VHH binders against Transcription initiation factor IIB (tfb). Designs and how they scored, part 2

Target 1, 335 residues: Transcription initiation factor IIB (tfb), of Methanocaldococcus jannaschii (q58192)
Amino acid sequence: SVDYNEPIIIKENGEIKVVKIGELIDKIIENSENIRREGILEIAKCKGIEVIAFNSNYKFKFMPVSEVSRHPVSEMFEIVVEGNKKVRVTRSHSVFTIRDNEVVPIRVDELKVGDILVLAKELPNIEEDIEIDKKFSKILGYIIAEGYYDDKKIVLSYDYNEKEFINETIDYFKSLNSDITIYSKDLNIQIEVKNKKIINLLKKLRVKNKRIPSIIFKSPYEIKKSFIDGIFNGKDAKVFVSKELAEDVIFLLLQIKENATINKKSINDIEVYEVRRITNIYTNRKLEKLINSDFIFLKIKEINKVEPTSGYAYDLTVPNAENFVAGFGGFVLHN

## First folded at step 10 (VHH; from b02 with T52D T57I D98K G103E E105T)

Design n03
Fold by ESMFold2, look of step 10:
Structure n03 (fold): chain B 335 residues (1-335), chain A 119 residues (1-119)
Amino acid sequence: as target 1 above (335 residues)
Amino acid sequence: EVQLVESGGGLVKPGGSLRLSCAASGFTFSEYAAAWFRQAPGKEREFVSAIDRGGSITYADSVKGRFTISRDNAKNSLYLQMNSLRAEDTAVYYCAAKEYYWEDTYDYWGQGTLVTVSS
């Protein structure tokens, strides 16, 4: 079972989003008319939700969830692997390791520092025909990462050294007949953009939530890539104040066949997350099935006992697959 | 290496027309906003017209409706068609270019071409 706050990417009613597994499951159970009980386990039927799970070819796909469950717990274990990816799970929960060139489950209480775990190298890139262009997607990424808007204007701030991107941004909004005001002081450039059509679109996409919109998770590769370039401002590392946005970005990077390392910091007593992109991923395994898999194999750095967030631990049933992807960095978890 | 070279100035009667050209070299002209300025004897240099890198055009009020700015990025050239010329249009006309929207100064300037409007 998995802690309340652990991120999981889901497809629900045609929308793709990253949610807290505990929030999702609590809502399903609380809205269910018929709860099945097996000891301390509360189980509810689940309809219309898919999660990411691997198949017999070691490839990830969205697969339907048939049931969700929760049970009371008093302790959790935080597993930290190379790249500082992490997940909180119960002692009896199984994760995946590799033995004899096969991916097999192993219980958390059997793990040792130095053991190899299976994580996601890439995630399914479901590409739907989405009516947004590359330029908008890049600007959208920047607005989510750095920007502000209200009913009247969009405000973007830049370091003076970002000259070409600033020019491209202004060119874009001018092509849409926007009213643009530019402020330049010291080494800072601020752009105020008035355009009701764009502001209404940002509202429909719920950009104030500072989360990656579903249309991006469902978009073609080039749109996802352009959005990521906007988030990272064309660089390979970005510092996020929002853990949730950093988690969204990690899952999106996996959809475009990139990975990342995470460096948690404290800046002026504020916890922040430095995410560094990795675009050259190579498995150190020789078996063709493992080389061609969607898996990366990472060593455990730490196993720490921690307190549960909600007093419950959570799980999903994925028929036949019996696994799902969750956690900060894309852990493969057995159910 | 960087140059802006104006041409087309001369003597013209009131109500007449002239076409100014500016040839740019040594930089990627299409990435720059380009403008015409003018300076009459004893006066401060003043803005005439600009066309930005995206093709958006502005005119000073004093020339609006009489002057037309255009650019040909394939030929690295800026133009100013001046119609219905008046005595107050007499000035040295300068071609200028700037790379970034937020700058209030121009990076490159030509040497100017004299336009004289007189009988």
Scores: ipSAE 0.034, ipTM 0.599, lowest interface PAE 6.5, mean pLDDT 89
Fold by OpenDDE, look of step 12:
Structure n03 (fold): chain B 335 residues (1-335), chain A 119 residues (1-119)
Amino acid sequence: as target 1 above (335 residues)
Amino acid sequence: EVQLVESGGGLVKPGGSLRLSCAASGFTFSEYAAAWFRQAPGKEREFVSAIDRGGSITYADSVKGRFTISRDNAKNSLYLQMNSLRAEDTAVYYCAAKEYYWEDTYDYWGQGTLVTVSS
């Protein structure tokens, strides 16, 4: 089982989103009319939710969840691997490692620092035709990363050194005949945009502040790429104040066959997450099937005992796969 | 070498018209906001008109309705059509360009062209 805060990418009613597994399962259980109890375990049937799991060919695909469960726990273990990807799981839960040239489950209580774990190298890339062009996608990425919007305006904040991108942004909104106000204070440039059409579009697309909208996860590669470019402003690393946004970005990167390292930092007493894009694949063992797999193989750096976030541990049942991808960085977990 | 070169200045009678041109070279003019300034003898340089990268236009109140700014990006040129000229319009007219919307200072300046309005 996994901790409440562990992120998981799901497909629900055709929409792809990243959610906290605890939030998801609590909601399902609380709304369920048919809860089965097995000792301390609460089990509910689940419909309409898919998660990412790997098949016998070591390829990821969306697969339906049949049941969800939770049970009280008093302890969790945080596993940290290379690149500072992390997941919190119960002692008896299984992750995946390589033995005898095969991917096999291994219990957390059997793990040691230096062991190899299997994580996602890439995730299924769903591409649908959407009414978003590359320019908007890029701007949208920046809005999500460094801006916010409400019913009246879009606000974007820039470092003074981001001059080219500032101009690009202004050009874009001017081309749409937007009302633009630019503020300069110290080393920061703030752009306020009033454009009802764009604001309505953001609403229509269900854009939330500091979250990647679901439509982007289903967009064509070029749109995803442009969006990512907007988020990172053409750089290889970006600092996020929102952990959730960092998680979203990591999953999106995996859809476009990019990986990332994560570093938690404190800047001016604010906890931040630096996501650094990487193109290199870390592999310790290169067998044919493994080479062609959707897996990345990373060493455990740390195993820490921690307290559960909600006092519960959570699990999913994925029939015919017995695994799912979750965690901060795309861990492959046994169900 | 970056250059802005003004032309078209001269002597004109009150009520007359004149068209100034500014030719840019050595940089991508289309990526810059452009403006006209003027300086009369014994006076400070003053803003006349501007056109930004997006095509937004502004005029000083003193020239509004009489002057028209335009640009041709393909020719890397800026223009100022001056109609209904007055004696007070007598000045050296300067072309200027700035790269960034939020900056108050212009990056490049021309040498200026003299416009004299006299009867």
Scores: ipSAE 0.147, ipTM 0.615, lowest interface PAE 2.1, mean pLDDT 90
Fold by OpenDDE, look of step 10:
Formats: C-alpha cells, structure tokens, sequence
Structure n03 (fold): chain B 335 residues (1-335), chain A 119 residues (1-119)
C-alpha cells in the first residue's frame, strides 16, 4: 500500500491529471454506496478511472482501475533512489527490481540500500489537437512556474538578467494588444498584463496557479515541449517550484521522454524543489526486452521509516497488470 | 514535422577535404544518437560514423583517421569533416538519428547529399 500524499497520474473522463492517491481513494470510498470490508481493509469498486501500468512487454499504457482500497497503518517506509526520487510505501508492499534479467516484484522489507528499482523512463504520451499554439504554451508554462493570474490581470516575475525571455513575453502580449505595465525593483522585473481574452482562455483551460493544466498532458509533443521550456524559463536546466508542481513537471517530462533529478531546498524559509532536467538517460540493461522497455533502473540511496500522512495506506487494483505508476518520480508499484 | 537536411556535398579532388552538415528539426536532437551513412552507385548503403547521446564515437574502418564526426546540440546539427578524400568515398551521404543507441535501425533519415571525388 501507498502513503496518502503519493502522486499518481490518472485519466478520468478523458482528462489527465496528477492527484494524491489518498485524496482520490478517500473520495471514492466516501462516496461509495457499496463498501466491502475485509478485516481492517475497506474496498470500493471503481469505474471511469485509468492509471498507468506496464504490460508483459514492459511498455506503459493507461489501464482501468477496478477497485480501490484503504486500511489503517502506523508506519511507512520512504524509499529514496538516485536522482532523489522517492515514494512512501508499507513494509509488505512490493516494488520492482531486476533478477535474472527479468523485472520481478520485491517486498519493501527485503530491500537494501544499493538495490536496483524499476521506475518509469517514459510514460504514455497522449496527443490531441488542442486550440493553443507553441508561443502561448511557452508563456503558459512561465505563468505556471513564475507567474500568477486572476480575473483582472496576469503577473509575471523575472530576474533582471532574463532579458531574452522578458522581451519574448512583452512581444507576445503586445502582439495581442494587451495592456502591459512593467515594474522594476532591485534585480527583479515584474510584468503585469491585462488581457481579458487571455484570462478567459486561462479559465477555459481550467488553469490553476502552480499546477500544470490537464490540457497540456494531452497536447501535441511540440506544445508539451514548449510548455516545459516555459516552465524552465527557456533553456535553463533547472527550476525551483513547489512540491506539487514538481510532481506535475516530472510526469510531463516523462511523457516527452525526458527525466529529472529533484532536490529539496529552502529559499527564504520556503520549501522548494529544484527540478533539473536530464537529457542523457542511460540504463543498465542486459537483455533486449529490458533495453527496449519503458523502464529506468535506479539504485536505492536511502530507506527510512516514516509516519503515515493520514494514518491510512492506499492501494489500487489494476486487472491484468497488477501494477501501477505512482510516487515522486514515477515508481512502478505492485498492486 | 521531423526533418534531417544534409548539406555541404560537392565535387572535390582526391586528397581534398569537405565538410558535411546535417540540420535537424521537429525533434529534440540532443536526445538522439546520430550517424552518417553513405551509398555509392550500385552498392549497398554502408555505415560511416556515429556519435551517441553520451558522445561516444565510432567510425567505419575505411574512414578512420580521415573523417571526424561532431555534433552541436545547441544548433541541432551534425557534422562530418572529411579529409584525404579518395575516389572510393564517392557516394550519397545520409544523416540519420535514432533514439536508442542499442537499436539497429534509425528512426529518421535525411535525403542525402552527393559527394563526388574525382580528378
């Protein structure tokens, strides 16, 4: 079972989003009219939700969830692997490792520092035709990473040295006949934009501040890439973001066959995560199937006993796969 | 749209030099291994040189010491410096890219550029 806060990418009603597994399952169970109880385990049937799982060919795809469950727990284990990706799971839960050149489940209580775990190298990249262009996508990325919007205005913050991006932003909004005000304070540039059309578009797209909109996860490759470039302020290799946004960014990167390392930092007493893009991904693969898999193989750095976030552990049933992708960085987990 | 476009081909004398360029567009070139192939008239396409994502370079025996492959990821470009050219180097030269270095087949191919070595 998995901790409450573990992120999972789901497909619901055609929309792709990253959610906390605990929030998802609690909602399902609490709204269920037919809860089955097996001891301390609460089980509810689930319809209309898909998660990412790998098949016998070691390829990821969206697969339907049939049941969800939760049970009380008193302890969790946090597994940290190379790149500082991490997941919290129960002692008896299984993750995946490599034995005899095959991907096999292994219980958390059998793990040791230095063991190899299987994570996602690439996730399914759904592409639909959407009504956003590459320029807007990039600007949108920047808005999500370093900006804010409300009913009246869009606000974007820049470092003084980011002249190219500043100019690009200004040019874009000018081209749309926007009302632009630029403020400078110390080494920071703030651009305020009043454009009702763009604001309405943001609302239509259900853009939330500091989260990746669901529409981006199903956009064409070029749009995703442009959005990511916006998130990373152009060609920067790293960005500082909230934990939730970091989770979104990592999953999006995996959709475009990129990866990242994560470092927790404190800036001005605010917890932030440094997400660093990795463009050259190498894996230790002995067999062709492993070589051609959607997996990356990372060593465990740390295993820590931790307290559960909600006092519950959560699980999904994915028929015919018996696995799903979840965790901070795309762990592959057994049912 | 994914494209590889070769340039720099032409007529050179034996012993001469030529630099080929390949411009990539429509995909993240830095995430791909890149290679040069060539096809002479009446012959099968043959491997010339490759550079993988990690920068590892390989050459065909026939061009070792004479040709140099390089890439500029910032420019999404691949290059082939050809020195000490011989008549047997006459061929259409193709740029290719593949996502995974262990794969035998390349995902993308250019249209080719003709190199003619003649006295």
Amino acid sequence: as target 1 above (335 residues)
Amino acid sequence: EVQLVESGGGLVKPGGSLRLSCAASGFTFSEYAAAWFRQAPGKEREFVSAIDRGGSITYADSVKGRFTISRDNAKNSLYLQMNSLRAEDTAVYYCAAKEYYWEDTYDYWGQGTLVTVSS
Scores: ipSAE 0.000, ipTM 0.212, lowest interface PAE 15.4, mean pLDDT 88
Fold by ESMFold2, look of step 15:
Structure n03 (fold): chain B 335 residues (1-335), chain A 119 residues (1-119)
Amino acid sequence: as target 1 above (335 residues)
Amino acid sequence: EVQLVESGGGLVKPGGSLRLSCAASGFTFSEYAAAWFRQAPGKEREFVSAIDRGGSITYADSVKGRFTISRDNAKNSLYLQMNSLRAEDTAVYYCAAKEYYWEDTYDYWGQGTLVTVSS
């Protein structure tokens, strides 16, 4: 079972989004007319929700969830692996390791620092036809990461040395007949854009939530990549104030076959999350099924006892697969 | 070596027409805003017209409706079609280029081409 705050990427009613597993499951249980109880476990049927799970070929797919459950808990364990990816789970919950070239479950209470865990190397890249081009996608990423808008204007701020991106942004909005005001002061460039159609589009996409819109998670590879380039502004690392946005970005990176390290920091007494894009770590495995899998194999750095967020632990059932991807960094969890 | 080379200047009667060209080399012309300036004897250099990297055009009030600026990025060239010429248009005409929207100065300048409007 997993902690309330653990991120999980889901598909629900045609939308792809990252949610807190506890928030999702609490809502399903609270809205259910017929809750089944097995001891302390509350169980509700679930329809219309898919999560990511691996199949017998070690490939990740979206797969339907049949049931969700929760139970009271007094302790959790935080597992931290290489790259500072982490997940909070109960002591009796199983994660995945590798034994004799097979991916197998292992209980949290059997884990030791230095053990190898199975995590996601890449996630399914759903690609739907959309009416968003690469240029807008890149600018949208920048707006979500750094920008501001209200009913009247969009405001973007740039470091002076980002000259090419600034010019491209101005070119784009000029091509849409926007009213543009440019402020240049010290080593910063600020752009104010007035365009009612674009502002209405940002409202429709719920950009004020500072989350990756579902349309991006469902977009072609080139659109996803352009969005990510906008988020990172051409750099290999980005500092986020929002943990939820950092989690969204990690899942999106996995969809484009990229990975990252995560560093939690304090800057001027503000807790922030540095996400750094990296080349995947390989395990030097010889079996072709493992080499071609969607898995990365990472060593445990820490196992820490922690308090549960909500007093409950959460789980879900994926028929046949008996696993799902969740956690900050894409852990594979047994169900 | 960066070069902007103007051509097409000459002597023309009032009311006549003349077409200036500017050939750019040594840099990526399509990434630059390009402009024409002019300087008459005893006067400060003044803005005539500009076309930015996205194709947006600006004219000085004194030439609006009479002059037409254009560019051909495939040929790395800037043009100024000058119609209904007046004695006041007599000047050395300069081609200039700048890379960034927020800069108020131009990075590159040509040597100029003389336009003389005289009866």
Scores: ipSAE 0.014, ipTM 0.565, lowest interface PAE 6.9, mean pLDDT 89

Design n03
Fold by ESMFold2, look of step 14:
Structure n03 (fold): chain B 335 residues (1-335), chain A 119 residues (1-119)
Amino acid sequence: as target 1 above (335 residues)
Amino acid sequence: EVQLVESGGGLVKPGGSLRLSCAASGFTFSEYAAAWFRQAPGKEREFVSAIDRGGSITYADSVKGRFTISRDNAKNSLYLQMNSLRAEDTAVYYCAAKEYYWEDTYDYWGQGTLVTVSS
């Protein structure tokens, strides 16, 4: 079972999004007419939700969830692996390791620092036809990461040295007949854009939530790539104030076959998350099934006892697969 | 060597027409916003018209409806068609180019071509 705050990418009613597993499961149980109990375990039937799980070919797919469950707990264990990816799980929960060239479950209480865990190297690249082009997707990423908008205007700020990106932004909004005002102060360029159609689109996409819209998770590779370029502003690393946005970005990177390291730090007493993209991802494995898998194999750096967020631990049933991907960095969890 | 060279100036009667050309060399003209300015005797240089790299056009109020700016990126050229000329249009006309929209000044300037409107 996993902690309340653990991120999980789901498909629900055709939309792809990252949610807190505890929030999802609590809502399902609270709205259920028939809760089954097995000791302290509360179980509800689940319909219309898919999670990411691996199949017998070691490939990740969206797969249906049949049941959700929760139970009270007094302790959790935080597992931190290479790249500072982490997940909080119960003592008796199983994760996956590799033994004799096979991916096998292992209980959390049997783990030690230095053991190898199975994580996601990449996630399914779902591609649907969408109405968003590469230019808008890049600007959308920048707006989500750094921008501001209200009912009247969009405001974007740039370092003076980002000259070509500034030109691209102005060209784009001019092509849409936008009212543009440019301010320059010191080494900072601020662009104010008035365009009611674009503002309405940002509202429809709920951009104020500072989350990656479902349409991006379902977009073609080149659109996802352009969106990421907008988020990172052409750099290898980005600092996020929003943990939830950083989690979204990690899952999106996995869809485009990239990975990242995470560095939690404090800037002016504000907790932030630095995500640094990894461009050279490889495995030092000889078996063809493992070489061709969607897995990366990472060593445990820390195992720490922590308090549960909600007093509950949460789990999912994925028929036949008996696994799912969750956690900050894409852990594979047994169910 | 970067150059902007104007041509097509001359003497014309009121109500007449002239077409100015500006040939650009030594830089990637298609990546620049381009403009015409003019300077009448005893006056400061003033804006006439501009066309950005995406084709968006601006005119000074004094020439709107009478002048037409255009560009031909394949020929690295900027044009100004001037119709219904008036005595107050008498000036040296300059072409100019800049790369970045937020910059207040133009990077390159021509030497100018004289337009005289007189009966």
Scores: ipSAE 0.005, ipTM 0.476, lowest interface PAE 10.0, mean pLDDT 88
Fold by OpenDDE, look of step 15:
Structure n03 (fold): chain B 335 residues (1-335), chain A 119 residues (1-119)
Amino acid sequence: as target 1 above (335 residues)
Amino acid sequence: EVQLVESGGGLVKPGGSLRLSCAASGFTFSEYAAAWFRQAPGKEREFVSAIDRGGSITYADSVKGRFTISRDNAKNSLYLQMNSLRAEDTAVYYCAAKEYYWEDTYDYWGQGTLVTVSS
């Protein structure tokens, strides 16, 4: 079982989104008309939700969830691996390791620092035709990362040195005959844009501030890439104040076959997450035989006992797979 | 000299209403986003509401539906209409202003006005 705040990518009613597993399961259980109880375990049937799981060929795909469950718990274990990816799981829960060149489950209470865990190298990349272009996607990425929008305006914040992107942004909105106001103070530039059409589009796409909209997870590769370029402003690293956005970004990167390291920092007493894009850093030489899998193999750096976020531990049943991807960075978990 | 001066605080019964005012001087208030914060005894200062240059408004969840922020640029003033007041609303309320949206900190702060909600 996993902790409340563990992120999981799901497909629900055709939409792909990243959610907290606890929030998802609590909602399902609380709205269920028939809850099965087995001791302290609460179980509800689930329909219409898919999660990512690996098959016998070590490939990821979306697979349906049949049941969800939760039970009271008093302790969790946080596992931190290379790249500072981390997941919180119960003592008796199983993650995956490699033994004899095979992926096998291992209980958390059997883990040691230095052990190898299996995580996602890449995730299924669903691509549908959507009504957004590359330019907009890039701008959208930047809006979500550094900007804000409401019913009246879009606001984008830049560093003075981001001249290329500033100009790109201005040109884009000018081309749309937008009302643009530019403010500057010290080394910062703020662009305010009034464009009802674009604002309505953002609303239509159900774009939320500081979250990746679901439509992007289903967009063509070039749109996803452009979006990511926008978020990172063409750089390899970006600092996020929102943990949720960092989580979203990590999952999206995995869809385009990119990976990342995460560094938690404190800036002006604010917790921030630096996400750095990386390619092919996580191949363990000993496991080269599995290089063509959808897995990466990372060493455990830390195992910490922690308190549960909600007092409950959560689990999913994925028939025919008995695993699912969740956690900060794409852990493969046994169900 | 830049100043923000809050007024309108006082004692009110639960369920009552109060209107706070903030008068700005020494700077062009219309070029600033403005906000209300509050600090209860023994607690940290918390965000209450903000209104930016363009008139976009945000509220803390705890006050949503009960409080209304407004500004009068001609009068260089910010207001907070507080309805359905609760005991937990008891705090010193501060007016603040910042020039740019991306700033984490506010440039200017008032001295605060005390609001006490008590039966």
Scores: ipSAE 0.000, ipTM 0.213, lowest interface PAE 17.1, mean pLDDT 88

## First folded at step 12 (VHH; from n03 with E31R S56D I57T T58Y E99Q)

Design q06
Fold by OpenDDE, look of step 12:
Structure q06 (fold): chain B 335 residues (1-335), chain A 119 residues (1-119)
Amino acid sequence: as target 1 above (335 residues)
Amino acid sequence: EVQLVESGGGLVKPGGSLRLSCAASGFTFSRYAAAWFRQAPGKEREFVSAIDRGGDTYYADSVKGRFTISRDNAKNSLYLQMNSLRAEDTAVYYCAAKQYYWEDTYDYWGQGTLVTVSS
């Protein structure tokens, strides 16, 4: 079972989104009319939710969830692997390692520092035809990373030295005949844009502040790429104050066959997450099947005993796969 | 019977600090994500900060580094520590609760407490 705060990418009603597994399962159980109890375990049937799981060919696919469960727990273990990807799981839960050149489950209480774990190299890349272009996608990335919007305006913040990005933003909105106001304070530039058409578009796309909108997760590769370029301002690393946004970005990167490292930092007493895009592949491959797999193989750096976030541990049932991808960085977890 | 009651508002000088409290009653607060909103005169209500059921916190860009949200589930209370206050922070501050953070709408709202930042 996994901790409340572990992120998981799901497909629900045709929409792809990243959610906390605890919130997802609590919602399902608490709204279920037919809860099955097995000892301390609460089980509810689930419909209409898909998660990412690997098949016998070591390829990831969206697969339906049949049941969800939760149970009280008093302890968790945080596993940290290379790249500082993390997941919190129960002692008896299984992750995946390599044994005899095959991917096999291993219990958390059997793990040691230095062991190899299986994580996602690539996630399913769903591409649908959408009515947004590369330029807008990039701007949207800027908005999500450095701005916010409401019913009246879009606001973007830049460092004074980010002239290229500032100009790009201004040019874009100017080309749309937007009302633009620029404020400068110290080393910060704030761009305020009033454009009802764009604001309405953001609403239509269900864009939330500091989250990747679902439409991006199912957009063409070029749109995803442009969005990522917007998020990172064309750089290889970006600092996020929002942990959720960092999670979203990591999953999106995996959809476009990119990976990242995560560094938790404190800037001015604020906890932040630096996501750095990786161009090299971390692999320990012995067989062709592993080479052609959707997996990366990373060493455990740390195993820490921690307290559960909500006092509960959570699990999913994925028929015919008995695994799912979750955690900060795309861990493959056993049912 | 469900209530959210804000307190702690008042007059403060620029650069000053203030701590807001929100007391929840009539429902199990620990099962809800909670948030602070504010509405300045003549402006629309805007998001300030939130804390989900797992304890993760979220902030508007305008208050990042200055405001800190926290909760005490045993006391059914939500807090907002506001430091380095600015004139533009003047508003009525509202606490709100919804069952899950990723939901779109809040289930409960307080009546608000006035914060005035003025020299």
Scores: ipSAE 0.007, ipTM 0.232, lowest interface PAE 10.9, mean pLDDT 88
Fold by ESMFold2, look of step 14:
Structure q06 (fold): chain B 335 residues (1-335), chain A 119 residues (1-119)
Amino acid sequence: as target 1 above (335 residues)
Amino acid sequence: EVQLVESGGGLVKPGGSLRLSCAASGFTFSRYAAAWFRQAPGKEREFVSAIDRGGDTYYADSVKGRFTISRDNAKNSLYLQMNSLRAEDTAVYYCAAKQYYWEDTYDYWGQGTLVTVSS
């Protein structure tokens, strides 16, 4: 079972989003008319939700969830692997390792530092035709990462070293008949953009939540790539105050066949997450079936006992596959 | 090898009209804001009109309603249509270009073209 706060990418009613597994399952159980109890386990049927799971060819795809469950727990274990990817799971929960050149489940209480775990190398890339171009997607990424807006204006702030991107941003908004005011002081440039149609679009996309909109997770590769470039502002690393946005970004990077390392740190007593992109993904090279898999294989750095977030641990049933992807960095978990 | 070359200056009677041109070369003109400045003998250079890279126009109060700035990015050219000319408009007119919207200073300047408004 998995801790409340662990991120999981889901598909629900055609929308793709990253949610906390505990929030998802608690809502399903609370809204269920028939809850089955098996010992301490509360179980509810689930329809209309898909998660990412691997198939017999070791390829990830969205697969339906049949049941969700939760049970009380007094302890969790945080597993940290190379790249500082991490997940919190119960001692009896199974993750995946390599044994005899095959991917097999292994219980958390059987793990030790130095053991190899299976994680996602890439995730399914859903591509729908959408009414959003590369220029807007890049600016949208920047707005979500660093922007502000209200009913009247969008405010963007830049370092002076980002001169050409600032000009391109102004060009774009002017092409949409926007009213633009520019403030330049010292090494800081601030742009105020007034355009009611764009502000209404940002509201429809729920940009104030500071999360990656579903339309981006479903967009063509070039749109996803441009959005990511906006998030990172052309740099190879980005510091996030929001853990949830950093988690979203990791899943989106996996959709465009990129990966990242994570560095949690404190800046002015604020906990932040530095995500650093890496483009070429070959960590453990194996032969046979595994070479053409969607997996990477990473060593365990730490196993730490931690307190559960909600007092419950959570799980999903994916029929036939019996696995799902969750956690900060894309862990493969046995159900 | 950036060049801005003004032309179209000359002698004009009060109330007359004149069209100035500025030919740009050695850079991507469409990515620049462009402007006209003027300098009367013995006086400081002053702003006349500008057109940014998005096409928005700006005018000094002294020329509003009389002067019209325009650009043709396909011909790398900037224009100033000067109507209802006054003796006070007598000056050397300079073409200038800047790359960034927020800069108050211009990177490139022409050598100027003389406009004399006299009866």
Scores: ipSAE 0.219, ipTM 0.669, lowest interface PAE 4.4, mean pLDDT 88

